# Designs tried in a protein design chat: VH-VL binders against Large ribosomal subunit protein mL46 (mrpl17). Part 4

Target 1, 243 residues: Large ribosomal subunit protein mL46 (mrpl17), of Schizosaccharomyces pombe (o94398)
Amino acid sequence: IQSSKPLSNSTPLKGCSVGTILIRSPILTRQPSEFEKSIYKYNAELWNELSDPLPAEFYFKKGSVGEKDWQERQKTLKGKESPFETIFGKERKEMESNKLLDSATHLQSRVTEADTKNDERSTLRSLDKSLYLLVKKSKSSGWQFPNTPVTSSEKALHLLCQDLLKNILDENSLTWLVARHPLALLKTEQEKTFLLRARLLNGLDVPNLQNVYDWVWCTYDELKNKLSPSSWDSVKNILSDRL
Key: E = the ipSAE of ESMFold2; O = the ipSAE of OpenDDE; V2 = 0.75 times the mean of E and O plus 0.25 times the DockQ between their complexes.

## First folded at step 1 (VH-VL)

Design pb1 (framework fv_pasotuxizumab; at its last look DockQ between E and O 0.03; V2 from the best seeds 0.00; counts 0 for: pae E 11.7 > 2, grease 20 > 18.9, placed apart)
Fold by OpenDDE, look of step 2:
Structure pb1 (fold): chain C 243 residues (1-243), chain A 119 residues (1-119), chain B 107 residues (1-107)
Amino acid sequence: as target 1 above (243 residues)
Amino acid sequence: QVQLVESGGGLVKPGESLRLSCAASGFTFSDYYMYWVRQAPGKGLEWVAIISDSGYYTYYSDIIKGRFTISRDNAKNSLYLQMNSLKAEDTAVYYCARDSYEWLPFDYWGQGTLVTVSS
Amino acid sequence: DIQMTQSPSSLSASVGDRVTITCKASQDISNYVAWYQQKPGQAPKSLIYDASSLESDVPSRFSGSASGTDFTLTISSVQSEDFATYYCQQYDSYPYTFGGGTKLEIK
């Protein structure tokens, strides 16, 4: 259904809704496995050691006190730590402990306050994963993608989706539609919901939702526990942990 | 015993501001959503504002939206309602109420504080 | 907004009478209805939640029922302390809305 031609028939599409898969993209890189960490460490060290140093003669005159001193130091280093570990080993250990050399600068934890408190309403949880917005229209309703009934055939689906996002998000929340065409169709016995993909642009600014009973920002793995089986089955192959 | 005590009500002129307070005791204040509900003289009950347990999320009725601000200090077991640009229609007894978002709404109420807006 | 139409607005009864108050929701709200009692100069007191669940310390003469969008509060035998104003409330969706109230007066 090419969204571009206004369907001339003003008849409300009975039983049709437009919805959005609103995504907060990952903010942090994926946590490497222990195996990956070991490979990365090995490769980093290897590249550092394989760096072809300039000949010692470039730095010292032959027979100079400086050369002798350097040679003596080299003897002491022979068979011990790699040059990389000798120079950067302390810094690396400090970085691993989330402490930088500058006492005034510390790496923030990958685990946020929202993670610790299990605040599912926050976009500041699970920073290394994509989050998907689910809403409840009422206490009695199930978790679902934000959606609105199609009341007019004259307005394009992507415009209806923009209106939907404007209705449920605060004024400070910036979103964009990835495409003007639906990505998925949810079919129930009574209703068809066309889902368009959207992204939250300011993921670090936690939106306060309006005109909904409740909301949650779910990871991909959490979606299966919140969505109905039919809804999950329709979206499981088009979504991922990091999208 | 759960206790909610409102204060800060009084007589004010239209356009003025007033701050209401609710002191909570007898329960873990930080675990509960809190509500302000008002009742105009001789009228029914009206929902005004909601604040989440952490205070991060707030909800307002359309009638007071933009004029009133709900806040809380969990360390002081206190709920607040900052009322700006007061109107005669805001004259009411204001109640502080406790709720669980997942369960029963308004399980405990304060005795209320009267706000009168008159020229 | 969901409208809660409460009836009657006032009711006169004698001690020992059976009384019923009704509230009709403008849409399906499942069973998310609460009933409150309010006496003059006092805050509302919760009586019933989830349409039919009795609050703690509420006498068993109070009961709630639901049928579709119709909700009923029943007092099986009115006592002297039951003369008050009663309110229904829906909490299925925001904003929470109350019924207009029913004043129960002594006959």
Scores: ipSAE 0.314, ipTM 0.683, lowest interface PAE 1.4, mean pLDDT 85
Fold by ESMFold2, look of step 2:
Structure pb1 (fold): chain C 243 residues (1-243), chain A 119 residues (1-119), chain B 107 residues (1-107)
Amino acid sequence: as target 1 above (243 residues)
Amino acid sequence: QVQLVESGGGLVKPGESLRLSCAASGFTFSDYYMYWVRQAPGKGLEWVAIISDSGYYTYYSDIIKGRFTISRDNAKNSLYLQMNSLKAEDTAVYYCARDSYEWLPFDYWGQGTLVTVSS
Amino acid sequence: DIQMTQSPSSLSASVGDRVTITCKASQDISNYVAWYQQKPGQAPKSLIYDASSLESDVPSRFSGSASGTDFTLTISSVQSEDFATYYCQQYDSYPYTFGGGTKLEIK
C-alpha cells in the first residue's frame, strides 16, 4: 500500500520534484446534453398531469446534482463568511444580475470571447468545465503540470508547492491547496514528481503567468492530448471530466 | 552516434503476416518513446504506432484498424512491429523514429525497410 | 487528431527563385511545428523546429514563420540541392501528425 504522507522534511530528496494540479473550477453550470433535455421533457410531461411541474435542474444528471449540492451548501453558509463567498460572491452576484429569465436563457450563449478565439491561455475559456494548468519549462520541454525540484530537506512538500505557485502566478492570484498530501505520483525517466491538488480562486480575473516558457489551461479531455501517455495514465482516474 | 536499423521487410501476399525489427545503438534506448512511421510509394509520411519508454503504453493509428502490434525489448535495444492481415495499401517503406523526449521533432530516423504486399 | 493541410502538393522552381510552402493546422498548435526535407531513397531530414528555429547545418536561406494556424517554409534562393519533398509536422499534441508533403521540382 502506498503511503499518502509526504517524505520527512528533514530527509534530502534526490531526484524528486513536487508539482501542482492547479484547477480552475467551473463558473457556470454545465450545459444540459440532448439526452438530459429529453429526460427533462419526458419527466416534465409525466409530472404535469399529477402535480406541479418540477424545475429542470432537479432532473439533471450527476453534474446537476453536484451543482445543486454545492448551491445548497452555499445557502446554508449564507450567514457565515467563507473564502469562496468573498472571492466568488462578487463575481457570482455580477453574473446573476446579468442572468436572463429562464425562457431567455435558452437563447443566451455561455460562450466567451476566449472560447470564440480558442484562447487556451485564458481561464475564461470553457466556463462550464474544470480547467487544468499545464506549463512548458523551456522551448524544448513537453507539457507538464507545474513542478519544481525538491532541493531543501527542511521544507515540507506543501510549502514547496505554495512557493512554486507564488513563483509562476502574479501577486494578485489566489490559490488554495486542497490537501497537504500528494494525490498522485508521476514517474518519468529519472525523476519522481509528487502532485498536490490546488484550486485557483481568481474567479473571472485571468491570472498572468511568469517564469515559464509557455502555458495552457486544459479541459480534462485536452489533458489526454497534451500529456505524455504515461503521465495521462497516472492521473486520468484521479481527475474528473464531470462538473 | 545514434543509429537505428530496420529489418524484416519484404514481399508478402495479402492476408499474410510480417514482423519488422529496429535495432538501436548509440543511446540509452530504454529512455525514449519510439515511433513507427510509414511512407507509401510516392506518398507522404504517416504515423503508425507509438510505444512508451517502458513499453507499457502503446498507441495505434486508426489506419491499421487493430492489425499491427508495436513492442520493444529494452534488454536487446530493439523495437518491433508485428503486422498481421496485410493489405495492398500497407505497401510502404517503414521507418523507426526516436521521439526526442525534449518534445522536438524526431531527431533520428532509420533508413527504412520496404514492405510490399502484392498478390 | 490534428490535421496538417500542406500546399501546394507540388511546385516548380528555377535555381535562385524564392519558394514558399504553407501548412495549416486544424486547431491552435502555438509554434510547435517542424519542417522536414526528404530526398528520394533517403529518410527525412529535420530543417526547422518551433516554427522558425533552424536546425544545425541548415543553410540560412531556409526560414520558417507562423501566423495563427498558418505556417510557412521559405527558401529565399533555391539551390540545386534543395529539390526535394518537404513536410510539416505538428508536435503540440499526440499523436504527432504530418502534412501531405510538397514536392519541389526543377523547371
Scores: ipSAE 0.000, ipTM 0.419, lowest interface PAE 11.7, mean pLDDT 73
Fold by ESMFold2-Fast, scan of step 1:
Structure pb1 (fold): chain C 243 residues (1-243), chain A 119 residues (1-119), chain B 107 residues (1-107)
Amino acid sequence: as target 1 above (243 residues)
Amino acid sequence: QVQLVESGGGLVKPGESLRLSCAASGFTFSDYYMYWVRQAPGKGLEWVAIISDSGYYTYYSDIIKGRFTISRDNAKNSLYLQMNSLKAEDTAVYYCARDSYEWLPFDYWGQGTLVTVSS
Amino acid sequence: DIQMTQSPSSLSASVGDRVTITCKASQDISNYVAWYQQKPGQAPKSLIYDASSLESDVPSRFSGSASGTDFTLTISSVQSEDFATYYCQQYDSYPYTFGGGTKLEIK
């Protein structure tokens, strides 16, 4: 078979481990650049200029029946906005209010209490970056991606990974296994660990972990200080610190 | 002076519930992980449960998992153990313990409170 | 769970004797072992942490040592106040587990 596939179908997965790179994706959206804001302003101002209605006197002779009819219709429409102006006006106001609320929400939540306290066990830190879950299995063990031995040749790696996620996260936590194939292979002299990518879907709910001694949620820059040099070298080029 | 004072023990029948309390003084309670340890009459020590300083992390011994709940109230400097579906095997002196800041699992223990489960 | 096998379950000694109590972990726990002394009707008292470090109020006749997964508590010259039950405990992983205890009795 091809270089992208196993050379031998008889190679067992027993004796290997499966693990997960569990990622909390950025919660906050990118702020528009000053250039992008300038373009938005220009387009909005240009649109407002082009939509300016012409006065009635331009269309009708002063004192004519036509002018009076136009003015009567305009009085009726002023009390009740035109269907198009009413729809577009309300939608525009709602969009602008939502944009303002979104901007205020992003601004208010950019620096959290978890950021201020440097609470590494919280997912509410560094909302504009990706966070990666690392665990300690015991007080004496080093930081590592969550993992478990492959104990059954009949059970697929992605199912074992889902079992692992259920084992270490609480009942209220939601995860999405991004792919059924490994993202990375951590190879040491003693063992092989197949790492699958998973995404945390908890939003603002901080998951409680179970069946681990300790855990931390790390940014990309923090991973190099927590992981062994060998593990860091294996993952540093395949992980992104941004969406 | 660090003090831990347990209370709430007593005689209960199998299947009943009981809540133990531990009142802490002489230290900043909210800075420490807290544990419960039990000892059946004439037997050895058995670890029950731990709770983190914030109260958001707990771990339970498999022997009592699903039946006991550890909790704390940092404003009142108090630790609790809610014991449900009590069995004769749960008869023991229950100790409140403070985890050490520097690698010690316990650096202070309370006097204990006796829980007797019998018909 | 990590098993802590403590031996002997009891031993008899005279004042002035050297006694050694052993504790074996079922897996590598580094040096994360504590030793406790318990007298009848009393709460356990902390003696040793990190396998060999004495608590500040503990007499120097008590010492601890480690060799792989084997841990020992030694009393170099037993005093009358030392007749008690001794327990080892690991704190490398949850649940924390205790040895079965060793009752030190006067001969």
Scores: ipSAE 0.335, ipTM 0.704, lowest interface PAE 3.8, mean pLDDT 79
ESMFold2 (binder alone), look of step 2: mean pLDDT 89; pTM 0.881

Design pb2 (framework fv_pasotuxizumab)
Fold by ESMFold2-Fast, scan of step 1:
Parts: sequence; C-alpha cells; structure tokens
Structure pb2 (fold): chain C 243 residues (1-243), chain A 118 residues (1-118), chain B 107 residues (1-107)
Amino acid sequence: as target 1 above (243 residues)
Amino acid sequence: QVQLVESGGGLVKPGESLRLSCAASGFTFSDYYMYWVRQAPGKGLEWVAIISDSGYYTYYSDIIKGRFTISRDNAKNSLYLQMNSLKAEDTAVYYCARSYDEYGMDVWGQGTLVTVSS
Amino acid sequence: DIQMTQSPSSLSASVGDRVTITCKASQDISNYVAWYQQKPGQAPKSLIYDASSLESDVPSRFSGSASGTDFTLTISSVQSEDFATYYCQQYDSYPYTFGGGTKLEIK
C-alpha cells in the first residue's frame, strides 16, 4: 500500500522508485575504558596538585620576600606568562581537553531522555552510533527506506531523492547526498527501488516528519528486526562496511 | 475513572484565534496518542489532527494544515489545539480522544462547541 | 485519501430485529477499521476496533466482520438504547477518514 503521489506534468515509470538511506552519523566517540578513565582522573588530580597555591616546601628560600611583595611579583609574572605557565601550559591544555570526561561522568551527557524512554522517533537516541531512517507509508505497510516513484527519465535520480527529502523533512533540516549514484538496488517481483545515501547534518533537533504514516530512527542492529528479510539481505553488507 | 474534559470553545469572529484545552485524568497520559476530531452541526465526524505520546510526531488534516497546531504537556496531563485564522466552516463541536499504540479511539471527551460567525 | 462509503444512510428497525450496516473502503486497509455509536447530543462511544474486536463494555449483540474492503457492523437483536447514528472509520493511512454515518431509527 504505497501512498506516493506522482509529480505534476510527469507520468511515473511503472515499478521503478528512488529512495534514500538517510543516516545520522555518530555525535559521540566511544566510551573510554576503565583504564583510560583512571588515567584521565590521575592527570586531572595531578594538574590540581600543580595548580594549588604554593605549599611551604615550594616556597623560595633564596631571596625571600614579604607577603605583599611576593603577591605583587606573582601578578606581574602571571601577566608575562610565568615560567610555571610556560612549562605546564601544554599539559594544562591537555588536561582541559580531558574536561570532556567531566560531562561523560554525568548521566545526562551520554544517556539522553530519548535513550531512557527508548524513543525510536528521536534523533537524539544512541549518540555514539549511526541512526538510519525507516518509514511506514500506512499502518498496514512494513517498515522501509523512504522512497517515491520515478516520475520520468528526464529528471536525474539524485534530484528526485532531494525532492523526496524536502517532502519528508522540515525546512530547517539540512541534508546532503553523499553521491549521485545509487548505493543499492532493492528488488521485489514487481518493483525496483534505487537507494541513494544521504546524511543528516543537523541531528541535534528532532524534526517533525511529514507525508509519512510513521517513522523510526534505527541503529544498524535494529534494522534487521524492522526491515523485510529481502530488504535486509540487500543492505546488510553495504551498511556494515560503514559502521 | 478515565476522563477527558475539553474547554476553551466559544463564539468568535472569522479571522480570530482560539485555543482549546483537553484535561486528562485517570490514566497515564504520556503513554497515549491523542486526537482532535470535530463535528459540524448536523454533520458527520471529521478527523482534525493527531499527536504522538512524546509529542514529537504530529499529522494534520489538509483542511486545517497551517492554521491549527496540536500540542501537549505531559507534565500537566493536557492536550491543546491552537486555532488561527478561523473560518465559518470551522464551526463544530471539537472532541479530544485517545488511542493506545495508534489503534482506533477508545475514549472520547464530551466536546466543546466552537462557533465562528460574524 | 481513502474514502469510506457507508450504507445505508438511514435504516428503520423494530426492537428484536437483526440489522446490518456496511462500510466499503476505496482501497485495501487490512482490518484497521473502528465502529462508533453516537446518540443525539452525546460524544461518540467506541464499539469495535480492528474490524471485529469488541470494546470491553459493549454488549455481545454487536459484532463486526470484514471481507476484503467490505466491513459490516451487525446488531443481532436491536434494543431500545441502540437507536443512534453509527460511524465506521479507517486508521490505516492519513488522513484518517470516517464513513458518512448510518442513522438507526425506530420503525
């Protein structure tokens, strides 16, 4: 049960469709191992120890100065990028880059509300994995990649794919076609669907999809449970190369 | 007891705006899809809009698309319909209704009357 | 859009009669059909979902059946409280569409 409309002033080619494998790329890198987390904690603690006000054992005993003179001199040296800041400046910047671990130790930074609710319609789920868009054209239809009938040979497949993306996504969604040629061909007894690869460039907001009955954003592992066996067989090896 | 109670209907002039509310009680509101359905005086039922349990998915009838906005607040157990650029043809009783997992509607509110006339 | 053609538009019956209301979809919608009862001045009440599944509070005299794109609502023995308007509705594809309604009137 296909609910696609042909373009005005064009006659659709019987049994031919163009579709898209629309991918939201990973937003987060893999979780650090427990060993890596331990190293990052050690480095952060080491920096804190080095950045603390000087303990008595660090007090310069040669050329000792009064409290006020010492503090004023420290302000002058800091303004000129002190030897301490010069020596440890690179180490501090490395430790500051490791401050990303501070957000990683907080539940909200890696596990989103969408992850907690298992909200398959959100692009904010599984930030460390690729997400693939599947749609239903009606309640009785199976899950499939977005597609539309080929309206004529005069218009290139990549232009029809761009029209499809504009028809489904809101005007604020940014996408790009990775290539103008098809990545895969899905064959059934009566239909051929040429699939082009596209990427979602602004996956941080959840776009409200139009002109479909329903949609889900699936990880690679979830695709096999939603796609028909024949569709899964046609894409499983192609998509696994891009994990 | 499961209940849906609509409010916000009334008499408005063409071109004006009106906001309908639907207060839900007796069930976990955040688990259900919600619908607005209308019925013009002496006419049949007409589907208006749907909103998913999370609020991320909406779909509208072409007759009101661009003029009406469906929304929900799961913390307040409330469904809303913002109606802009109202026309005489929008005169109807507006019902809110719920559905579990995109089935047909199982519980309906009592409706709120919207009259658009000069 | 999927058109739901409901027939007849009105039907007269006596208490105890068997009545059948028919709804025809313009295309295949599987069994994604619901039936609603509406009494004058009241909200609709859900009777049947998935073409043949009875809602929990609905008397067993109501039944639904499906054959291809043809759907029927049957009341095996009409009672006085059954005189109302009945609507079919498809929920297979958007926009959801209702039948025109069948008014069941006392003979």
Scores: ipSAE 0.119, ipTM 0.603, lowest interface PAE 5.7, mean pLDDT 78

Design pb3 (framework fv_pasotuxizumab)
Fold by ESMFold2-Fast, scan of step 1:
Structure pb3 (fold): chain C 243 residues (1-243), chain A 121 residues (1-121), chain B 107 residues (1-107)
Amino acid sequence: as target 1 above (243 residues)
Amino acid sequence: QVQLVESGGGLVKPGESLRLSCAASGFTFSDYYMYWVRQAPGKGLEWVAIISDSGYYTYYSDIIKGRFTISRDNAKNSLYLQMNSLKAEDTAVYYCARLSYGFWSGSFDYWGQGTLVTVSS
Amino acid sequence: DIQMTQSPSSLSASVGDRVTITCKASQDISNYVAWYQQKPGQAPKSLIYDASSLESDVPSRFSGSASGTDFTLTISSVQSEDFATYYCQQYDSYPYTFGGGTKLEIK
C-alpha cells in the first residue's frame, strides 16, 4: 500500500533510483574471539570517527554561519555514546546489579528474546552477525533494499541516500554512510538502482520504520530467501560478513 | 587509470615547516579514505596519518601527532600533509596511498611514487 | 603497539624456487594483515589483504596464510619479476605497523 514518494518536486531521471544497504554491525559483549575482537575494534573506530572531527577551519571561515551550523551539528554528534560502549556498558551494569545466574546465562547464551520469538523486525536479533534492512514498498511488492527514485541529476547520490534514510527511520535513529560511492548496482528489467552502504548506530534502540509497508532485518544467509534472484546475484559476492 | 602523484618535498632545516601535496586522478577521490606513509632511506615503511573520505575524521601516529596535519580538498582531488617543527628523523620518502574500500578494509590498494623530504642543517 | 617481526631479513632464490616469508604479530590481530611488494626506487604494490586474499591483477603464484599470530607469504614458483623487498602490515590496531621487510635476491 505504501510506495516510496519523491523527496522533492524535481523531475525524476527515467529508470534511475538510489538505495541503501543499511547494516547493523555485530554487537558482542563477552570473551572476545578473533572475530569478536574485530567487531569491537570496528565499532570503536566507527564511533571514534563520529566523535573526532576535522577542525571547522578546514571547511569554513572562522565565525561564519556555515562554521556555526557545522559546529552545532558536531557538538550534537559528539554527545552520543558509541553503540558498542552503550550496549556493552549497559549489559555489564545489569549483570553487576543483578548478580543472578539467570542474567549471566542470558548474556552468555547470545540468544535474545527477539531471537527466541524470531522477531525479524527487531535489530536485537543475531547479535553476533550483521543484519541488513529490507523493505516492502507495498503489500504486493517483493522484499528489496530501501530505495527512492532519483529526483534530480544535480543532487548527489549520497545526499539522496541520506534523505531516504531520514525518510524511513525515526528521528532517534543514527546512521553513517560508509562510502559516498555506490557499493552495488542492481539492474532489473529497465531499472537501475545504485546502492550505497550505510551503518545503523542505534545501540539497543530498535528503530521504527515509516513510509514503507513492511520491513525486516536479515542476516547474510537470510537475504537469499527474501531478495529476488537477480538482486541476490548482484550483491552476493560483494556483500560479506566482514567488517 | 588510478594515479596518485606526490609533490612538495625538498631540503629543509630542523624546526622549519613543509607542505606536501598528493594529486589524485582516475577515481572518485571524495569516496576514499587516504593515507600518508613514509620510508626513511634504506629503512622500512612507517604509517603517518589517515583521513576519512569527507575529511571529517583524522588519525595520527604518535611520533608526529601535534606536529603534522593531514587535510584534503575534494573539489581539487588533492590530499595534503602540513609538517611543522621538522626533525632530522623526519627525513624520508613520503607516499600517499588509498584505502581499498573505506576505513574498515585496512588495505592500501594504490600508492603514489613518493616525494623525498630531507631535514638537515 | 603491535610489533610485526618479519623473517628472514633477506633470502636468495633461483627462478622456479618456492619461497616462504614469515611475519609474527606480538599479539592476536585476527586476519588483519596485508602484504606489499616494493622494487628499488618504486612505490610499494599491494599483493594480499586479510592475510590470504589476493589483490586484483596479482599472479596466482602468490598466496598468504595465517596460523594464530604467524603469517606467511608464499611464492610457489619465483619468476624474475618477483625479486623485490616484501613487507607485511597489520591493520588490527592503531598505530598501524609494518614488518621490517624481507629482501628477495636472485641466487
Scores: ipSAE 0.000, ipTM 0.385, lowest interface PAE 18.2, mean pLDDT 75

